VHH binders against NAD-dependent protein deacetylase sir-2.4 (sir-2.4). Designs and how they scored, part 36

Target 1, 292 residues: NAD-dependent protein deacetylase sir-2.4 (sir-2.4), of Caenorhabditis elegans (q95q89)
Amino acid sequence: MTSVYESLLSDYPDKGVIGKPEIRDTETEIIEKLRTLYNHFVQAKQTGKPIFVLIGAGVSTGSKLPDFRGKQGVWTLQAEGKHAEGVDFQVARPGVSHKSILALHKAGYIKTIITQNVDGLDRKVGIPVEDLIEVHGNLFLEVCQSCFSEYVREEIVMSVGLCPTGRNCEGNKRTGRSCRGKLRDATLDWDTEISLNHLDRIRKAWKQTSHLLCIGTSLEIIPMGSLPLDAKSKGIKTTTINYQETAHEKIVETAIHADVKLILYSLCNALGVNVDLGDDLPDEVPIPLKIS
Key: E = the ipSAE of ESMFold2; O = the ipSAE of OpenDDE; V2 = 0.75 times the mean of E and O plus 0.25 times the DockQ between their complexes.

## First folded at step 16 (VHH; framework vhh_7qbe_3)

Design x5 (from v3 with G26T; at its last look DockQ between E and O 0.89; V2 from the best seeds 0.83)
Fold by ESMFold2, look of step 16:
Structure x5 (fold): chain B 292 residues (1-292), chain A 122 residues (1-122)
Amino acid sequence: as target 1 above (292 residues)
Amino acid sequence: QLQLVESGGGLVQAGGSLRLSCTASTPVYAMGWFRQGPGKEREFVAAISYSGGSTYYADSVKGRFTISRDNAKNTLYLQMNSLKSEDTAVYYCAADYIGFSDYTSPEEYDYWGKGTRVTVSS
């Protein structure tokens, strides 16, 4: 099903740098870097300026979905004439990373969460849509072109590029009369413009930010991939969590090369933030690192 | 860190043409042109979406100016035709790493070039 999404996209030559080797920080390095990140979270709470979170495909590998540019990523394997392995998008479930991000949001450390992922897992884990910006869209979503009502489907919508799906809006106008709008998919193709409303919301949240946290992304896709450059010019420090070197490795304050779920869960533990893991996880709960 | 370098300004007779360029040192999402005439406030000229699919123009330049961009070169262009004396100004390249809906407001653009002077003589 991951290959189904890939097949819906038009051809696009600039996929950025793919297939970089993974870097694995030692436990000592991870603990030191996590202390720095912890301090930013503490300061965010003290100052009332939340952490700005940017999510990439690396947060969903624990949900058994491949990333794009890693060694086993969709674009890397495609360049080798191969196909990435993973579960159907339909059956993918939020993992420890998603649940940890939700917990940090509920605790008031994170307000706005920007995801480049189209897997719908940030909604499924329970992040409120008013605090979630799915900047590249959502494969499970149809949107009415007239009233903009959103319809979350059980199966992926089989088009991208904001095209009509052939279904009609089921809602009503404020007058009580039926809306007659046509539904469209909600996922960008490579040549599809990002919603101006999404960009305005991102910019508003960005102006209120104390720290940029980039999770599971190579930072190759514009505009979100350029955020560390904007952060540096504005005195905002950046932390990345990614096995591979990102596009902005040399300018970020802290580049953590470790398992995303280990870092996020350990951070929650250090902050005293309870993570409601439930009983339906696709991945293992890590043993949290002690950073004191 | 981000550098925006304009070029292509100069002296031109009314009715003439100039092509301005602005090269960004890193990829940027929003880009636009503003200008400031003698004794006047800085005013919007034109803006273009990242894909190039949407272009926006001040009423005073519509039909005479054409904005374009080449993302492979991180370069913004402004083709100025049928120039008039009121087009005399310093032309500024403006950019942002994140886009926004209010293209005409200079306060929305965080990054600015130093400008290139255009003088239209009668």
Scores: ipSAE 0.733, ipTM 0.892, lowest interface PAE 0.9, mean pLDDT 89
Fold by OpenDDE, look of step 16:
Structure x5 (fold): chain B 292 residues (1-292), chain A 122 residues (1-122)
Amino acid sequence: as target 1 above (292 residues)
Amino acid sequence: QLQLVESGGGLVQAGGSLRLSCTASTPVYAMGWFRQGPGKEREFVAAISYSGGSTYYADSVKGRFTISRDNAKNTLYLQMNSLKSEDTAVYYCAADYIGFSDYTSPEEYDYWGKGTRVTVSS
């Protein structure tokens, strides 16, 4: 069954490199790499320069949503005339990975989070919107064209490309009058430009970052896929967490090829950061790795 | 590490045409052209979004210059028609990996080429 998201997007031939083989590091390798990442987090807190986080679909696989370019990814399978399996976006819940990221954010290690996911889980888990940049949009979001009020809906907004949804804004203008502005969907189509506001926010945050952490992303989509290159030019170190080799494998400081939730949860544990897992997790809690 | 290499500059007569190219070593999101004439400050010429859906021009070149890009080749172009003596300058390619709202501001671009000289003779 075609995902709702896939069905909403226009046809686009260039979806990046798909179906790369999965690589898995040994536990020993993971621990060593995790130590390196741990040190960056410690330094970030000490210096007051936070970790800059880029999120991809790999973060949401624990939520039972498919990734895009993995072996069982949406685009990969599509190219084979198949459909990726997963839960409906509407019933998806934040998993261990999301909650770990939130915990690290609350603890002051992470400030800005850029998500390439449109599943809305980053917002749902509780990441403050002022620090969250949904660069490719959010399937559950409508935005007013007049006052820029945001409306999070329970159901998927059934359009992409920043199109009018037919609904009106219920917000108030600064003057106290009803806005009555027109609402648009908040999800990008392939030919839709990224919000200029998002770009400026990214740039502003990027100037203050101590380390780039790319989680669960193939780094195939520009501009966010190019962040490791920019990081290198600016003397910022990069860590990637992904099962697949990225195009930037040779330029990043650390490429961790392991389960995203294992790495993040282990990192939290090592840092003494408590992760509020709640009672409605979609995935199993991993046993954290000991890095000392 | 990003390399921007301009080409296509040269001597041309007033009223003539010239096509500049800039090749980036890696894909970049925002690209634009700036120029610096003799005794003048560097000024914005033209810029283009990644998709090419948005283009920006200085008033002085509108209707005469056309900016375009080929992302498959990582190449930026500037077609310059109806050239004037005042167009004489070193033309610089500028690029940025992330992008920004103000394409006309040189300080937004993190990467610059070495420039190619355009001389328009009267």
Scores: ipSAE 0.892, ipTM 0.949, lowest interface PAE 0.5, mean pLDDT 94
ESMFold2 (binder alone), look of step 16: mean pLDDT 83; pTM 0.848

Design x6 (from v3 with S54R; at its last look DockQ between E and O 0.92; V2 from the best seeds 0.83)
Fold by OpenDDE, look of step 16:
Structure x6 (fold): chain B 292 residues (1-292), chain A 122 residues (1-122)
Amino acid sequence: as target 1 above (292 residues)
Amino acid sequence: QLQLVESGGGLVQAGGSLRLSCTASGPVYAMGWFRQGPGKEREFVAAISYSGGRTYYADSVKGRFTISRDNAKNTLYLQMNSLKSEDTAVYYCAADYIGFSDYTSPEEYDYWGKGTRVTVSS
């Protein structure tokens, strides 16, 4: 069922580098790197310049969704004539990672979140849409082309590439009249350009960032994959959290090779940020690392 | 750290053609051409999105200039046909990692080349 997204996409030969070996830092290394990241968060709050967050499929692995370019990733396995395992997108739930990101957002450490995921979990966990940029779209979202109303559906919208879905908008125009606009899916295909609105929102937020945090992403897809390069040019430090070496390993300040949920949850704990985990977590809560 | 290197400029007769190239040191999302003539302000010429699905042209060059790119080579092109004396300028390549909605605004581009000189003789 996790193959639904794959099945909707057009054939595309250049899916980036796949199947890189996983790297795992020692606990000692993780703690040291986490201290560095912790300091950035403290500084962000002190200065009022929030941390800019980019997230990828690695954030949703705790939700039992496969990543794309990992050893067991969708593209990796596809290249081998295999299928990635995971739960259906429709039944996926936000995990510890999502909850931690939300908590950090609520606490004022992070403002803008760019997600490359189309699973809708970022929105579902409760991240405000004004601070969430679903740059590659959302499989559960329809958007009106007239009034730009958004409709979150319970089931996957079975098209990509910003195609008409056949449904009409049920919203009202400012004039009080029914919009009756046509709805489109919100998920990008390989050749679909990123929304100009999203780009402007990204740029606006990027001007105010104190630190770039890339979580669970291989950074293989541009333009978001190029953020570390832009950050360096602008004097912004970058932290990555994933199991694989990225193309930007040498240019980032810190590359943490560990479980995303462990790092995020530990960070929250260190900062004294309470994470509301709820009662229906899809993954196990890690024991937070002590950094002091 | 991104480097943009323009090439292809030179002397050409009015009515002639010239092809400019800009090579980026890596992949960039938004790319465009600007030019600055003698005694003039820098002005927008043409721009292109990453996929090439979005192209923009200044009115003064529409129908004469064609912008294109080869992402495999990280190279931007400007085919200039039917050149006029008023096309004489230093042509600059501009690029941005993120992209934006207004491709015609120079202030949106974070990275610039050193320029290549195009001289159109009457």
Scores: ipSAE 0.888, ipTM 0.949, lowest interface PAE 0.5, mean pLDDT 94
Fold by ESMFold2, look of step 16:
Structure x6 (fold): chain B 292 residues (1-292), chain A 122 residues (1-122)
Amino acid sequence: as target 1 above (292 residues)
Amino acid sequence: QLQLVESGGGLVQAGGSLRLSCTASGPVYAMGWFRQGPGKEREFVAAISYSGGRTYYADSVKGRFTISRDNAKNTLYLQMNSLKSEDTAVYYCAADYIGFSDYTSPEEYDYWGKGTRVTVSS
């Protein structure tokens, strides 16, 4: 099913930098960097200016979905004439990373969460849609072109690029008359512009932020990949969590090269934030690192 | 840090044409042109989104000016045809990393070039 998403996209030769070597920080380096991130979370709570979170595919590798630009990523393997392995989008479940992000949101450290992922797992884990911006869309959504009602499907909508799906809206207008608008998919193709509503919501949240946290993304795709550049010019410090070097390695305050779920779960434990892991977890719960 | 460098300004007779360029030092999402005439306030001219799928023009330049961009070169263009004396101004390139819905508002653009002067003579 991962290859289904791939097959829906138009041909676009520039996938950004792919296949970089993984970097593994030592435990001592991780603890030092995690302390810095912890301090930003504490300061955000004290000042009332929340952490701005940008999520990439690396957050969902614990859900057994491949990333795109890692050594076993979809674009990396495609460039080698191979296919990425993973579970279907329909069966993927939220993992430790998603549940940790939700816990940080519930505790008031994070307000707006921007995801570049189209896997629907940020909604599925329970992040409220008013605080979630699925900037590249969601493979499980149809949207009415007239009234903008959203229809969450159990199966992948089999088109991308904001195209009509062939279904009609089943809702009513505010006047009570039937809305006969056409439904469209909700997922961007390579050249599809981000919606103006998403851009305005991102800008509003961005102006209120104290710290940029980029999780599981190489920062190769604009506009979201340019956020660290804008942060630097505005005095907003950035932390990245990614096994590979990102596009902005030299300008961020802290680049953590470690397992996303280890960092997020350890952060939650250091902050005293309870993570509800449930009983249907697709990945292993890490032993949290202690930051004295 | 981000630099926007305009070029292509100059002196031209009324009815003539001129092409402005603006090169950005990094990958910006929204780009636009503004101008400031002698003794006037800065005013919107044209703007364009990253893919070029959204373009906007001031009423005073519609049909005469064409905005475009080449993302491989990080370059914004303004083709100005049928120039009039009231087009005399310093033309400024403006940009934003994220983008927004109101491309005509100068307050939405965080980054600005130094400008290039266009003079349209009788």
Scores: ipSAE 0.714, ipTM 0.876, lowest interface PAE 0.9, mean pLDDT 89
ESMFold2 (binder alone), look of step 16: mean pLDDT 84; pTM 0.867
ESMFold2, look of step 17: ipSAE 0.713; ipTM 0.876
ESMFold2 (binder alone), look of step 17: mean pLDDT 84; pTM 0.866
OpenDDE, look of step 17: ipSAE 0.881; ipTM 0.949

Design x7 (from v3 with S51T; at its last look DockQ between E and O 0.90; V2 from the best seeds 0.82)
Fold by ESMFold2, look of step 16:
Structure x7 (fold): chain B 292 residues (1-292), chain A 122 residues (1-122)
Amino acid sequence: as target 1 above (292 residues)
Amino acid sequence: QLQLVESGGGLVQAGGSLRLSCTASGPVYAMGWFRQGPGKEREFVAAISYTGGSTYYADSVKGRFTISRDNAKNTLYLQMNSLKSEDTAVYYCAADYIGFSDYTSPEEYDYWGKGTRVTVSS
């Protein structure tokens, strides 16, 4: 049911590498790799240099949204003449992974969170917008082209590519008169440039990081997909959490091939970070692994 | 380590043309050309957005130089036409994995080539 979003995007032939085999680390391998990641989190808090987090579609599969390049992913199934299965964007809810990321943010381990996802779930879970960069946009947003006021909708906005939506800004100018600016969608198409404001914010956060954590992403899309290369050049270690090999498997310090929610929840448990799961979960709470 | 390798420099008569190339060893987002002439500080020449949809030129080269890129090859080009003696300089390729708002500022680029010399004779 993600077919509406697919239909809004322009045709683009290069979707990156799709349909790679899933790898499943053994429990022993996961525990060893998670200890390494745990140590980076401890160091980040001790030094005051937070973890830089990059999120992909694999964070939202627990919310019953498909990823793009996995075996049941949108692009993988499209190449086979099929449609990916999942709930509508409008009814998707934050899952254990989103809530674990929020908990790590509240505990001071993560400052800036960069998401490639357009599903709006990082806002919905409660990550403050000043610490969140939706680098490819958000399907639920309209933005005024004049005053830049954001309008969060209950249903997805039916265009992409930063195009006018046909609605007007409802805000006021300094004079007290209506702004009357035109609203645009807030989601990139394949050929749409990332906003200069987003790039500056990403760059500023990147300069302050101690460790790169890439969660649920194949690292196929530029510029975020190139971050592990920049990290290597600058002596910054990288951890990935993804079932499939990423584009930079050989470059990163630690590649964890396991369920994202299991890893994140286990990490929170090991750090003594309380995850507020609430009552409205779309997925099952994992039994955390013991790593120390 | 990201490597940027310039080529295509040389000696050319005023009014002539040269085409510079810069190949990056990895997929970079921001790319640009800078130059340093005799007795001068390094100055901006041209830059190009990742998609190629935005190009930026120093006033001194507008209309004479054309910047382009081929992302499949990780390669940046500078076509230099109607060359003047003032264009004599070492030309540097600059790049970054993450973009920024000010393409004209050399401080924004983390990666630099060793340069290729262009000499324009009268």
Scores: ipSAE 0.703, ipTM 0.877, lowest interface PAE 1.0, mean pLDDT 89
Fold by OpenDDE, look of step 16:
Structure x7 (fold): chain B 292 residues (1-292), chain A 122 residues (1-122)
Amino acid sequence: as target 1 above (292 residues)
Amino acid sequence: QLQLVESGGGLVQAGGSLRLSCTASGPVYAMGWFRQGPGKEREFVAAISYTGGSTYYADSVKGRFTISRDNAKNTLYLQMNSLKSEDTAVYYCAADYIGFSDYTSPEEYDYWGKGTRVTVSS
């Protein structure tokens, strides 16, 4: 249940701005903005400096998971004493958006992907873990405290805050001996700090970035929500794809207010990047927009 | 565009106390204090994680200085007690939007204040 995650989290009063109205660009506007984004991708490929991608819950809405701060978002509805609708995290599947991101990654346009989602779909779709930073964690992940082995579980790990799960590591130490380390959940609670390893990885990737692409995120949660500010300071251009206005609307180069999967799939098509959609999509494949 | 503004510096007698403040123009993840004394290199003083759960101090100030922050006010504090002449320096506020593992390294901080001067007289 999508509500399981909510139930695991501690009470936290500051969940950011919720319930902002949705904005939708016209097709003409979208095409124009998409051209701008397209050019950044072309440039990235030419220079060898990849696009830096920040992912939020909007990417997973196609997977029938609710976002957090949208009109029908988890926090928005919670504030109203309601529950967001969606599929169980356990049965959620990567959608067109995830597969498009993967395709762009495989094609060399995208290198590092930071996801704020805990749904595990980014990993599940096949993004290499070395290029994936699950900054808020993963509900399906246990991590060994000794050897840092990761275990992807079929079911949600029923704790957050990097707490011991009671299970032991089954890995081997460098010495060949069984690790037997204790496992922890890999999902942050509100008061849990981001992994220092993740921060260092983010910083390292950030130094090589040609463009910041924020997809399906309200940019309300620090530190990732502040990336557009840092980008501006560093002369990095930012594109956002979201139905809601973000706090950084005036500072980003392009704010696309449209369906994430439409934009990503259109971008792939424009770039000549084949998206392996498979045969088990949770959402409908959009008709890509022509930008030429 | 991030602005860091230090305040609270001044002249104080040895053994005295002073409280520095640094106000950021917006929320930042990592914050810390550095100082540069006369003829000395800039050195780490103290740092604090976003939640305040982790604090770091230079050995020279441990037990005397306390770092804290108020995220609602985007403000960093440094309570300096039992001040010594050796504490005389320009104190700089440092911040970073993303954060990092090594809070003691000045090169990790992307943003700096202009500094506030602390003079401890004997």
Scores: ipSAE 0.887, ipTM 0.948, lowest interface PAE 0.5, mean pLDDT 94
ESMFold2 (binder alone), look of step 16: mean pLDDT 84; pTM 0.864

Design x8 (from v3 with G26R; at its last look DockQ between E and O 0.93; V2 from the best seeds 0.81)
Fold by ESMFold2, look of step 16:
Structure x8 (fold): chain B 292 residues (1-292), chain A 122 residues (1-122)
Amino acid sequence: as target 1 above (292 residues)
Amino acid sequence: QLQLVESGGGLVQAGGSLRLSCTASRPVYAMGWFRQGPGKEREFVAAISYSGGSTYYADSVKGRFTISRDNAKNTLYLQMNSLKSEDTAVYYCAADYIGFSDYTSPEEYDYWGKGTRVTVSS
C-alpha cells in the first residue's frame, strides 16, 4: 500500500508543482527526439563517457505504482482529498522500463544510475548496488548503525528518517564478536539530508558524464531536480522523458513527452541492445519505434 | 545562469555588527561564505547544509558569526557580531547545485558571487 509510505513522511509545505497536464508528442516528434537521444548514446560509447541517468516515479508506473505529481499522482490527488490507486510496494515487480535501464547498463551505455524512488525495484531488477545510488533511500532496507551491514527485507520498514527500527544487527565484527549494533531504516524524510557519501558518488559520476537523461521525474526535488541547471551551465545536454512538463522544460535539449517504457525499449532496439524481459512482467511490452 | 548577489557590506567600527545576505537566482543545495582579506588568500568562513541542521565555521569566527538560510527566498545570511580588524575582507557567497562532503574547500563550489566589502575600522 503506497499510502503507507506517504503516511510515514512528515508534513512538508513545498511539494513543488503538481497536477500539470500530460503532453502527448506525435509519433513523428517522438521519432525525431529519440534519434537525438540515440546519438548521445552512440557518442557515450565512442568517447567512453557514460550517460548519467536520473530516474523518478514515472519509471515505476508500469509496475502499477502511482507517481506523485501527475494528474493521478499521490500529491495531486491528496490536494483534492482523494487517494491514489496502485499496488502495494511489496507486490510491485520491475517492469519494461527497469529491465530496459538494466540492459543499457549491461551494454555499457550507463554506469551510475541515480534513483529518487524508494520502491526498491532498481535493486530487484538486478542493477548492481555499486552502480546504484538510491538517493532518497529504500523502503525495504535496514542498515546497521555500527557496521553498516544492509538487510534487505521482504516487507517495507515502517519508519522513515533514518530512525532505529528496534532490531539489532545479527552479524559479527571483524574481531569475531557479535556486532549487536542497532538497525535503522534507510529512507529519507523530507527534512533528512542526503548522505554525504551519496553526494560524493553523485558528483564523481557527474564529472564523467557526456549526457544527462532524466526519466519519469518532474525534477521538483532538489538537489537532483537541479541537475539540468548545472548541466546547462557546464555545456552538458539534457534529455527528459516525462508525460508532464518538468520544472526545467525550457532549458533541456530534448523533452520527450511519451510513455517511458516505449522510449526506453525503442532506444534499446535501435542500439541493438537485448532486453531480457523474463516471465514476471507487470506491464505490456511495447512495439518499438523504428528511428532509422 | 545561476547568479549569486551579496549585499550588506560596509564600514563598521570594531566590536560592531553587520549582516550579510546572498540571494541566489535559483534554488541551490550547498551554500557558504568565504572571504579574502588584504594580502591574504581566500579563506573559508562558514557553510550551512540545505536543511540548516548542520553549520560549519572557521575557528576564527566561531561564536561571533552565525550562518543561516531561508530556502523560500533562496537567501543565505551571515550575522557578524563582535567584529575585529582582521575580519576586514571581501566576503564571497559560494554555492553548488549538488553538494559534497567538504564544505570548507572552495574548489568544491562551482558558483560564486562577486563579493561584498566589509571594512572594520580601528
Scores: ipSAE 0.659, ipTM 0.858, lowest interface PAE 1.2, mean pLDDT 89
Fold by OpenDDE, look of step 16:
Structure x8 (fold): chain B 292 residues (1-292), chain A 122 residues (1-122)
Amino acid sequence: as target 1 above (292 residues)
Amino acid sequence: QLQLVESGGGLVQAGGSLRLSCTASRPVYAMGWFRQGPGKEREFVAAISYSGGSTYYADSVKGRFTISRDNAKNTLYLQMNSLKSEDTAVYYCAADYIGFSDYTSPEEYDYWGKGTRVTVSS
């Protein structure tokens, strides 16, 4: 089954490096690396400088959505004339990873979250929109071009590239009059530029960052893929959590090659952060690793 | 450790043309040109978005200068035509990994080249 998202995008030849082999750290290695990450979180809390988080498709694999550049990723399989398997975006639910990130945010360790995912799960799990930057958009979002009101839809908006959807804004202007603005989809196509507002928000948050945490991303897409380079130049240390080696493997402080949900859930446990898992998880709850 | 290396500067007669290049050691999102003439402050010249879909020019160079980029080569270009004596300056390449809304503001760019000198003789 072809991903709806894939079908909406234009053809684009340069999708980054795909199909890299998966690397898996030993438990001992993971624990050691997790201790390092733990310390950064503790320091963030102490200094009041939060962790800056970049999210990729690896976070949503627990939600039964395929990643893009993994071994079973959308682009990887596409290149082989195959289709990635996964659930429909419309029925996808936040998993342990999303809920762990939310918990860490609520606990004050994480402030700004940039997501490269368009699945809407980051918003759905409950991350405040003021701290969430959906840099590549959201398949479920329409945005008014006049008053910038946002509409989260139950169904996928069947266009990308910030195109008019044909619907009108139902918001009110400050004057009390109906906006009546035209709505557009909120998902970027390959040639669509990132919102200038998003860029400014990123830059503002970046100035207050103590540590960069990249979760479930191959870091192949500019500009977000370049954050580790910028971090290095600014004296900000970086941790990556991914099964695949990234182009920045040698420049980051810690590259954890393990299951995203295991690492995040273990981190929460170590920090004494309660994760509200709810009763409708799409994935299994891992046994947290002990790092002490 | 992003490196920006400018080239193409030199001596040219008024009315002549020159093409500057800036090569970045890594892919960058935002790129632009600034210049500083003798006894003058550094000023914005031109900037270009990552896709090249958006270009910005100072009023003083509009219609004469053309900015372009080749992302496959990590290279920024500035084609300068109809050069004037007032265009004499050290031209600096600027870049940023993340990007921003105001391409004309020098303070938005985190990385700068060493500059290449352009001298326009009357």
Scores: ipSAE 0.885, ipTM 0.946, lowest interface PAE 0.5, mean pLDDT 94
ESMFold2 (binder alone), look of step 16: mean pLDDT 84; pTM 0.860

